# VHH binders against Triacylglycerol lipase 1 (LIP1), part 19

Target 1, 373 residues: Triacylglycerol lipase 1 (LIP1), of Arabidopsis thaliana (Mouse-ear cress) (q71dj5)
Amino acid sequence: SHLLHGSPVNSLCADLIHPANYSCTEHSIQTKDGYILALQRVASLGPRLQSGPPVLLQHGLFMAGDVWFLNSPKESLGFILADHGFDVWVGNVRGTRYSYGHVTLSDTDKEFWDWSWQDLAMYDLAEMIQYLYSISNSKIFLVGHSQGTIMSFAALTQPHVAEMVEAAALLCPISYLDHVTAPLVERMVFMHLDQMVVALGLHQINFRSDMLVKLVDSLCEGHMDCTDFLTSITGTNCCFNASKIEYYLDYEPHPSSVKNIRHLFQMIRKGTFAQYDYGYFKNLRTYGLSKPPEFILSHIPASLPMWMGYGGTDGLADVTDVEHTLAELPSSPELLYLEDYGHIDFVLGSSAKEDVYKHMIQFFRAKVKSSSW
Below, E stands for the ipSAE of ESMFold2; O stands for the ipSAE of OpenDDE; V2 stands for 0.75 times the mean of E and O plus 0.25 times the DockQ between their complexes.

## First folded at step 7 (VHH; framework vhh_7ocj_1)

Design L5 (from B06 with Y100R W103Y; at its last look DockQ between E and O 0.01; V2 from the best seeds 0.00; counts 0 for: pae E 22.9 > 2, placed apart)
Fold by ESMFold2, look of step 7:
Structure L5 (fold): chain B 373 residues (1-373), chain A 119 residues (1-119)
Amino acid sequence: as target 1 above (373 residues)
Amino acid sequence: QVQLVESGGGLVQAGGSLRLSCAASGFTFSDYAMGWYRQAPGKQRELVAAIYSGGSTRYGDFVKGRFTISRGNAKNTVYLQMNSLSVEDTAVYYCAAEERLPYGEYDYWGQGTQVTVSS
């Protein structure tokens, strides 16, 4: 009964971080194209003094900054980094519940949703990095998950962004999507559901609407197994506590644009890592080229340290596509491969502190420039 | 009132086998992830094996196929079968139940059982 419940929006600090007895301040930035984005700055209240470098946490598709704080302080990466003395910053891309504003547009305007992950990389992420760099007067450490990783790859091809980043840790990294194996995703791509949604005049995907809340609540009470549905869209997750799904649905999922979904489907169909394909005529007007420009992974500086964690049962960040990405990177990242881990296990897995995060923290600490850390 | 009671520890010869058991009470056992951790003198506590509510398992890298975790939900008991033991496996082994929610109680631990492997 009542697995999805609408709640008044509140700040992430108030909803998840202050109740856990952590310090948290709300910040906002305005992107050059007018979007108002929320960031949170999180610190431990424990006896360890905060002296570590800034770390930016960048969430994935249909998620937001809440994902880093949904489990206990001993299990959630956001709390764990704060407890280890990092200056933790949480990013929330445009269109999510925490970053739903624009200087002139409202979410009912189609123009509010005229963006894809390339804009999230070049505006949202790049400008969050610039903001942190300016405030901290130091290079930042970057963490991405899923869509947050393709955003990172794209942004780091830009020299002015890369020079502000000390090191990047990428969970479930994606750039190519040739080998997506999640069954429902394959079916939706095959059926061209993205084109159908556009034909109906929709510009956003919002699973928390009153209609979808009622349908999901009814289905999960009925005969639908919500664990089976999650498996169909992400692949198998070994280590994520499925009994907590009702709790997670109080916070996730968050909206994204239809254009973003279309862009991802283009990449699956065409096997590309490129800007949005408008078709021949509009590509020429927009890019000066008949085909969309590609992102070139080898433009990421070879001197930028990278760490990557990926799983053997991930139906979205498939091992074959990860290997393709590795072959095109200018230097070899430090790798953590977990044969049994799936897409969600890296952010919500109950053992992820031991299996994943301790290795990420060791990597970051090896790159810190201060002897007093 | 949560209780975790380990049994089955002791002294074994290198190359031998040992089976640990952990009887659990005070929570809905089938909904919790259960695990075995170990700590040798002067070392950090480390995960040996975990078994999740859906039956999926995870093992520490050092296990290398020698140990098997299982659970009997009807008996509220988690087991660790340890084969091909070596001196490096000597440690106190702890049974643990993981918190289900971020703001609930702390992790639950047993008192530990000593495993000593002789050369």
Scores: ipSAE 0.000, ipTM 0.105, lowest interface PAE 22.9, mean pLDDT 85
Fold by OpenDDE, look of step 7:
Structure L5 (fold): chain B 373 residues (1-373), chain A 119 residues (1-119)
Amino acid sequence: as target 1 above (373 residues)
Amino acid sequence: QVQLVESGGGLVQAGGSLRLSCAASGFTFSDYAMGWYRQAPGKQRELVAAIYSGGSTRYGDFVKGRFTISRGNAKNTVYLQMNSLSVEDTAVYYCAAEERLPYGEYDYWGQGTQVTVSS
């Protein structure tokens, strides 16, 4: 009897979707490496003539699927897409409060946390796409934010995944991080926070932990102004409603793994888009190479339509890095550049509906085959 | 030097019980998942049981509740209690230590102990 260590009974449907008067169903899938992931299917209530194409929403680091529904129905991308008739699917990667299950492991096992964004791409996202594809019998529209875009880029280099995707919309697209400008992130990298947490024996990054809060505070003390924590880690946001921070904190942040943070720091330090670096000897043992294999962006099919939204004040998805990504892609993505937008504005901005999502939806509609919707 | 030393193997009649022990040294025992594997003649090595850092356990499909893996509190030892043994359980049993279970990357192996179950 595979004792499914059940994820805590937290339901995104119950928490945010049903109270907003939308239809929502909970789904569960198993990854190849044994994780149990929660997906939600969201729809607008009311008579619809025809169901639209499937859209998969992929959240960023320290977030979950809830981030797409934290604002009003008129401001949140998840609700907006549903209102436009899309078949909205919400992904929750492993380690989030909605996806704590594993066929063998519990969250108290360090082995449960032995993953990085590479695994999220190759297992979680890939499996989610496969699941949606099998149910809808149609190619999937993919939306990613921040780490969600890292996962998307990596996953789309795989032909068997790319063939199931109709089009991709990437918010704050990241495949390179070596030009990050967020002050606290730079400080964390400089101080080797990843090594510090490892030294403390931590395998999980949970900001609700007192220990981690203290550690972060120590990094700020006497070194930089961390009074505006959000700005310190993401850069300046123009359209974020700060009055809702307490509300957001009821849901965010979600846990991640130490290994994932290490992998992201590797990206920052090395300026590479590659698999996890275990060091020289372990790389040889694991990959048969002294350096980890790179994800080759040019392997993404040139025929795959892509849309990218990015901002001038984004401290994580720096314009220089975005341009690097664009240079390596074989296609010419449709671009939305907003000079005053930051990292969080694209997912929680109060004006994002008009400034960002409208254009995204236009892009998706243009890519929908006439026979399907 | 890392060492995994198995003991407790031997000849037992069908329906009988054995308790295998693996004494580990030369590494931080608590940082590794520990496992028992077996290999019968002409067959591939297969997982019998694993115990992870948080105490979660995994068993091979053939175990069917007959075996129990546990960690000792002293001397960095892992145990495999085997009950209701059958002739099909005859194999060399190996102790293994892995930092990254369940990905199948084993860091250390014992020399193995022979378990023979007679009809």
Scores: ipSAE 0.092, ipTM 0.616, lowest interface PAE 2.2, mean pLDDT 90
ESMFold2 (binder alone), look of step 7: mean pLDDT 83; pTM 0.843

Design L6 (from B06 with E98R E99T; at its last look DockQ between E and O 0.00; V2 from the best seeds 0.00; counts 0 for: pae E 19.9 > 2, SAP .709 > .668, placed apart)
Fold by OpenDDE, look of step 7:
Structure L6 (fold): chain B 373 residues (1-373), chain A 119 residues (1-119)
Amino acid sequence: as target 1 above (373 residues)
Amino acid sequence: QVQLVESGGGLVQAGGSLRLSCAASGFTFSDYAMGWYRQAPGKQRELVAAIYSGGSTRYGDFVKGRFTISRGNAKNTVYLQMNSLSVEDTAVYYCAARTYLPWGEYDYWGQGTQVTVSS
């Protein structure tokens, strides 16, 4: 059993950033649909002539902004970017332990959890970008991992959002999921786990809940060896320090919504990059269409520079799906392919600094305008 | 929340016909096998008809070609067309949704609808 223990995380700055001897400030923003989100601004300590361009870090599913700082300052992307002089901003989407606020709702209300990744894209990420843009008076560099890339692709199809972004770096880029190979994910989809959780009346997915633990155990007992849970859900990781798993579990995972999981499963089953499918009648009522509208990747400006890092052992961002994404994009992203890298290696790999982040930073520097730095 | 709501039941004369409907909500309709069961007073619940996700059908032995089960995916509805009804067909008819899991079957049930066939 790889189910989780740990205390609630209260402050990213206090828990991970300040102890590492970096500057950190907490910020709060409100989305259009009423959620209160936490952002952190991180900087290296010491005298600096000028602040670098703003970089927004967007985490993946069941994670939060803490994932960018869980390794040493030499290994964690958040710290590395700060050391390189970037103005680092950390996003935390709704439902994470850092972003449990709403103007009228409580996290105990089912309505609080009535969202999917499209809402994270259209509200959370969009608002974060707008906020940074307003503060820095410069276009934003965007970094996403996994679900963070789903959100990024969706958000960047909106012209008003894309105009505020200077360049995007996407780790484990996902807009299609129909070629997922992670064994447990495939099984969950096959077993219609999303239906099961709905039947149980669940609105949130919290791995720290007793009910979800039981559900996961049930999935493992019947058909699957769950001795290596991480590999089963993400694929093989080459550079992940397994000795730090207990430490990671003090901070991860973070909650998500059942609706979000359903939406992701829709992507897997249908092979589409589209808004949430409510079914025939509700789609008609909601969208005026029998099928949900697709996010059109070709609507992302061809002029927007993109960098993508992806791996050959990634069970979620399969190479076939990545190629599909590339085929539909109007631009030609700069690509870093690592044959032995898996899904988690790109964010928590011990060698990611040299293998991945170095190239990302070079990409960003090449796109920095003289007026921005 | 999963809901199965039956309709179309009532009183009919022998030799007559009824069409039962079951409106389903709260789950992915196409992923479930849908079925109709019936229970007469003093008797056990028995399968009338089932339609699986692949479209295959199964009928109870007593049906003998009189009943037809069908599903409308767009409307999330399953239908039971009952023809040539007899007094012996009098029962409460229940809609059911079944999913097959590695560790067993999981069923949702409707509240039932009364079908009465008079001589």
Scores: ipSAE 0.005, ipTM 0.211, lowest interface PAE 13.0, mean pLDDT 89
Fold by ESMFold2, look of step 7:
Structure L6 (fold): chain B 373 residues (1-373), chain A 119 residues (1-119)
Amino acid sequence: as target 1 above (373 residues)
Amino acid sequence: QVQLVESGGGLVQAGGSLRLSCAASGFTFSDYAMGWYRQAPGKQRELVAAIYSGGSTRYGDFVKGRFTISRGNAKNTVYLQMNSLSVEDTAVYYCAARTYLPWGEYDYWGQGTQVTVSS
């Protein structure tokens, strides 16, 4: 390997959750295409707090399950849900440092990275939901952030998956990316950075590699101020504690595939919410169609309760694109709009418990069936 | 300037009781998980009881209903009522406040109080 790999991480339970004095067990599942995914089951301690509905937390791009636990128990959604009696489950998609296994492939094999967010939706998320549904014998509550919402929208168009979900809460919801305003993202799409990375023979994106650091630095030189790198890729964040960024970098970011980045860039360039576009001839071979099939938001059941939180300064889940998504959904989600919130504030904001999570929890509690909690 | 001051330790006969107290200062007490830990010579420190900021409690398996942790947030004090003591309970008992280092603060520990149980 000519990419720098970081050190192996310990388990999420051991690193972040047990030290906070919460119950946590490590689980694994296998996707139908052979990936081995880590899940964590988190609960507050005490016998009167164990009985509650299952909630699956699905992270976004370059994140993993750690994101839900990086702040204090009073600030982190994972801990807060557990304290409210939920049976919290944490998903970690393929390619993250928690889910780096496969039945036949190594994460150094190029074939290990041959996937995009559509595979995360159809295999990873679908399998996680099925696993939780089987264990609990009840429908599950779903939380997604960013790419986790792309995955959720795509997966919920499948009746089999939607039947296992009681309600979904989507933070920074994305199905369209027509109006991305994050400056570095716009520059990278304009410069066709995704094509250049493929030409260099790279199959994973790992920001801890020296080559990628140098490439990003060269793009920022003279074109824009990249001193605040996070702002340049997400837009402005009002409420994220920047003094903790060195600590967060011990855990985040996590790797993703080059193909996944290419798929996201296709969405930006083409304004689509669709399967991966392989080009005319490979699309015909893969799909039987010259263009990739679209995911149809109106196929999500109108009966599925949805809650959506989004921010006015989010440079990725732009308000205009959120409105486009709302117009195509068959239901009217409950909405929380926070004018000053950015993309990261919804998961790491110091005030998010009061501003966001109390409303999400109220929505979930209103959907809980009798005697389960 | 954080202080955790334990009191109430000492020598007790098997089957007896002790009440440990831990007075806390220098931090926002109601925002911390508080706990009692014990360490016998040559052994690793182990959890006896914890009480979270939200009031939930946890006990080590060996407690088996004999000990009760409580907190008085208005008094910044954590208590451990220890009943039906046995020789195996002999250890130094430490009060702790868990800051959960995501915000850069360290765990705080008291100096410990000796509990000795005679057969």
Scores: ipSAE 0.000, ipTM 0.122, lowest interface PAE 19.9, mean pLDDT 85
ESMFold2 (binder alone), look of step 7: mean pLDDT 83; pTM 0.846

## First folded at step 9 (VHH)

Design M2 (from H45 with A33W Y52S S53G; framework vhh_etentamig_d1; at its last look DockQ between E and O 0.58; V2 from the best seeds 0.00; counts 0 for: pae E 4.5 > 2)
Fold by ESMFold2, look of step 9:
Structure M2 (fold): chain B 373 residues (1-373), chain A 120 residues (1-120)
Amino acid sequence: as target 1 above (373 residues)
Amino acid sequence: EVQLLESGGGLVQPGGSLRLSCAASGFTFSDYWMSWVRQAPGKGPEWVSGISGSGGSTYYADSVKGRFTISRDNSKNTLYLQMNSLRAEDTAVYYCAKEEYLPWGEFDYRGQGTLVTVSS
């Protein structure tokens, strides 16, 4: 029921986009491993004769496509791109409330949750890119935030995926997580929360669950001040309107898999950018190697234009880890560093249009080929 | 009422240089990002270059990068385009545009533009 799994949403088009007076259509794709993913196609309701190039918006962990539309049309990237004439596409990864279907599995089956962000990169994102490329017969522009950026890095190491992408804009980019400074995240990793959740028999992380809320509370009690949970999880946000948190909670957070959280915790503990580590023997069966294969950033084509926005107070995409990523990339991305910006400010900040999105749009415009005008 | 007046065009040899100007009035110039857009005979409009309200950030289409330089003087409400190493394919009418009037596939031109002809 909706009471046990939080409030169901009707559709993103109906809940957020049509009421704002924008064109929106609901689409779906089936991944090769059977997941049914929702996409939305968004445009402004203007008398425009021409559609601009396609842009795919890829959300982060515990988010979904709604994040791009939660603020006003003058503040939200999804609306702003549509107003600039882009053919806006919104991706929703498996396990979110928009993409809860599978050809044979139910979201109550443990097998439905047997995936991590690497599967989101190799199936969900790669398939969404292929779908857009096939429809438009042109390369697409890619935007990722947080987990959407690690998915993008991993997917773009594959030449056939990279060939379908015109340019990528990455907000709060992650590939290494050695220097996460968000205190509740550090506590969760230190206490092996990922293992505790498995021991409780959980396969999905759903923050509308009473058991998970109580478990998180117990990690804070007597050890740290968690009264500002957002800061404890993401670091400081300068420009995110905290008075709107109850409104945002009507739409987010969205579920993810326990295996995905375990994979992220492996990366924090080991300092790796690699596939899931099953342990010695299962790695041999799964990969033919005793250790999981690494993703190699230098395999991303040097010719692929990249733009990155990152913040000085981001407790998840720490500046040191971003600099590590930059050192391994074969290209020199265009950079926007905002000393006071935190993790959430890049998607929900009230000033992000001027501070972030106008710069991103000009970067995309610079990469548009003459034939697409 | 918003007014944009382009000037500085003319006939120039390949490899030559021109500097375009755009005088702006009727709005707070420094509050708005500005762009140059060009339209060659028989073709649709092409975005050429953009600049932030402060002038601190500049952007260029790949076809002109390294040859053109956008700038602004907010004290004079004037936008500039320095065009070097001109080529025949740069022949077009050049317009300046306020960012809010740059929807994809159409432009709200406020001035008559200035013609640049690059001819051997």
Scores: ipSAE 0.385, ipTM 0.776, lowest interface PAE 4.0, mean pLDDT 88
Fold by OpenDDE, look of step 9:
Structure M2 (fold): chain B 373 residues (1-373), chain A 120 residues (1-120)
Amino acid sequence: as target 1 above (373 residues)
Amino acid sequence: EVQLLESGGGLVQPGGSLRLSCAASGFTFSDYWMSWVRQAPGKGPEWVSGISGSGGSTYYADSVKGRFTISRDNSKNTLYLQMNSLRAEDTAVYYCAKEEYLPWGEFDYRGQGTLVTVSS
């Protein structure tokens, strides 16, 4: 049984940041399409003469801003960045337990869940960047993981968004997914899980729901070993502390929408980085084209500095797909390749500070403009 | 107590070279990333270069890339900065710093610094 049970989540500041003896303030913003999103601003408690540049952390699928703070202050990127003097901002996309509001809709409304990662990119991330830019009066450093990188790539194709970003660090960068190797993901795609959940009348994906757990169990039954659920979904992780899984499950996973999963499955099946595919007729109605428009990676400014960390055992961000992304980018990102690292290692790995984050921080330092201070 | 002592600064003509040194004590030197930062008169501090504990990874600000080389000798607990093709804009007090410190107007663990003046 893959039943997930966790404690109620109130606020990220109260849950994880304050107990760790860091400063944290809660912020709320409204997207153009009416969603209310929670952001947290995190800082070290020690007196500082001046705050460093703003950094926005963007989480992946079925996660929230809490993922950046689930390990000790010495191991978690959110705390590490704060200790290094960055002005740390934490994003929480719609549908997560921290961002569960809408101006007119409730989470029980099917319309509340009618979004995909393209909406997260064009509305949530764009609004977060705009908000930070307005407060800091400086370009922001962007960090994304997994789906957070999908969002980042999509958002950065928009000139007005790219202009507000100083540099981007992408962990497990994804713009293509057609070479995914995670066994359970492949099976889910093969079995058309997305159609199954639609047939069940589901609008959200919540792993804490009995229905979804049963569905996942049925996919595992007699076909594959799903006892190590995390490995089956993400691939092998070298540095993930499995003994802390119970603790992680108090906070993770967070919900997403069925439409988002369908969109991701479209990426896997089609090998495209494109807007949501409604099918032939609805595409004509929506886009004026039979196929959905693609996000053009070459539209990202070549002048935008990018750093990418990716791993050899990542079952989602496969090296082949990463190379495809790199081939289409107009710039030459700085690359950190770790042969033994998997998808979760980059955010929850116990050794990620030394292996990943210190490199990222040096990258950011190199991109800080002296005129800003 | 963490101690950092910079040396090697001086007056040099444009196009000249200098080598800075930083003697470190009070901590396991090889376990920490080290950086050089500089502060010019009337300007805020600027990060210049960083190096991993093992010395295997190095990073440079765009302003010094291709001209400066950071290195370290862990057996001597010493950090180095080879500065070539010096320019007037490189004039500053140079500090070595432990990895946890960024030049955001704070130098918690820095030495007294060493002055580099590039002038004709």
Scores: ipSAE 0.697, ipTM 0.893, lowest interface PAE 0.9, mean pLDDT 91
ESMFold2 (binder alone), look of step 9: mean pLDDT 83; pTM 0.845
ESMFold2, look of step 11: ipSAE 0.339; ipTM 0.749
ESMFold2 (binder alone), look of step 11: mean pLDDT 82; pTM 0.834
OpenDDE, look of step 11: ipSAE 0.392; ipTM 0.765

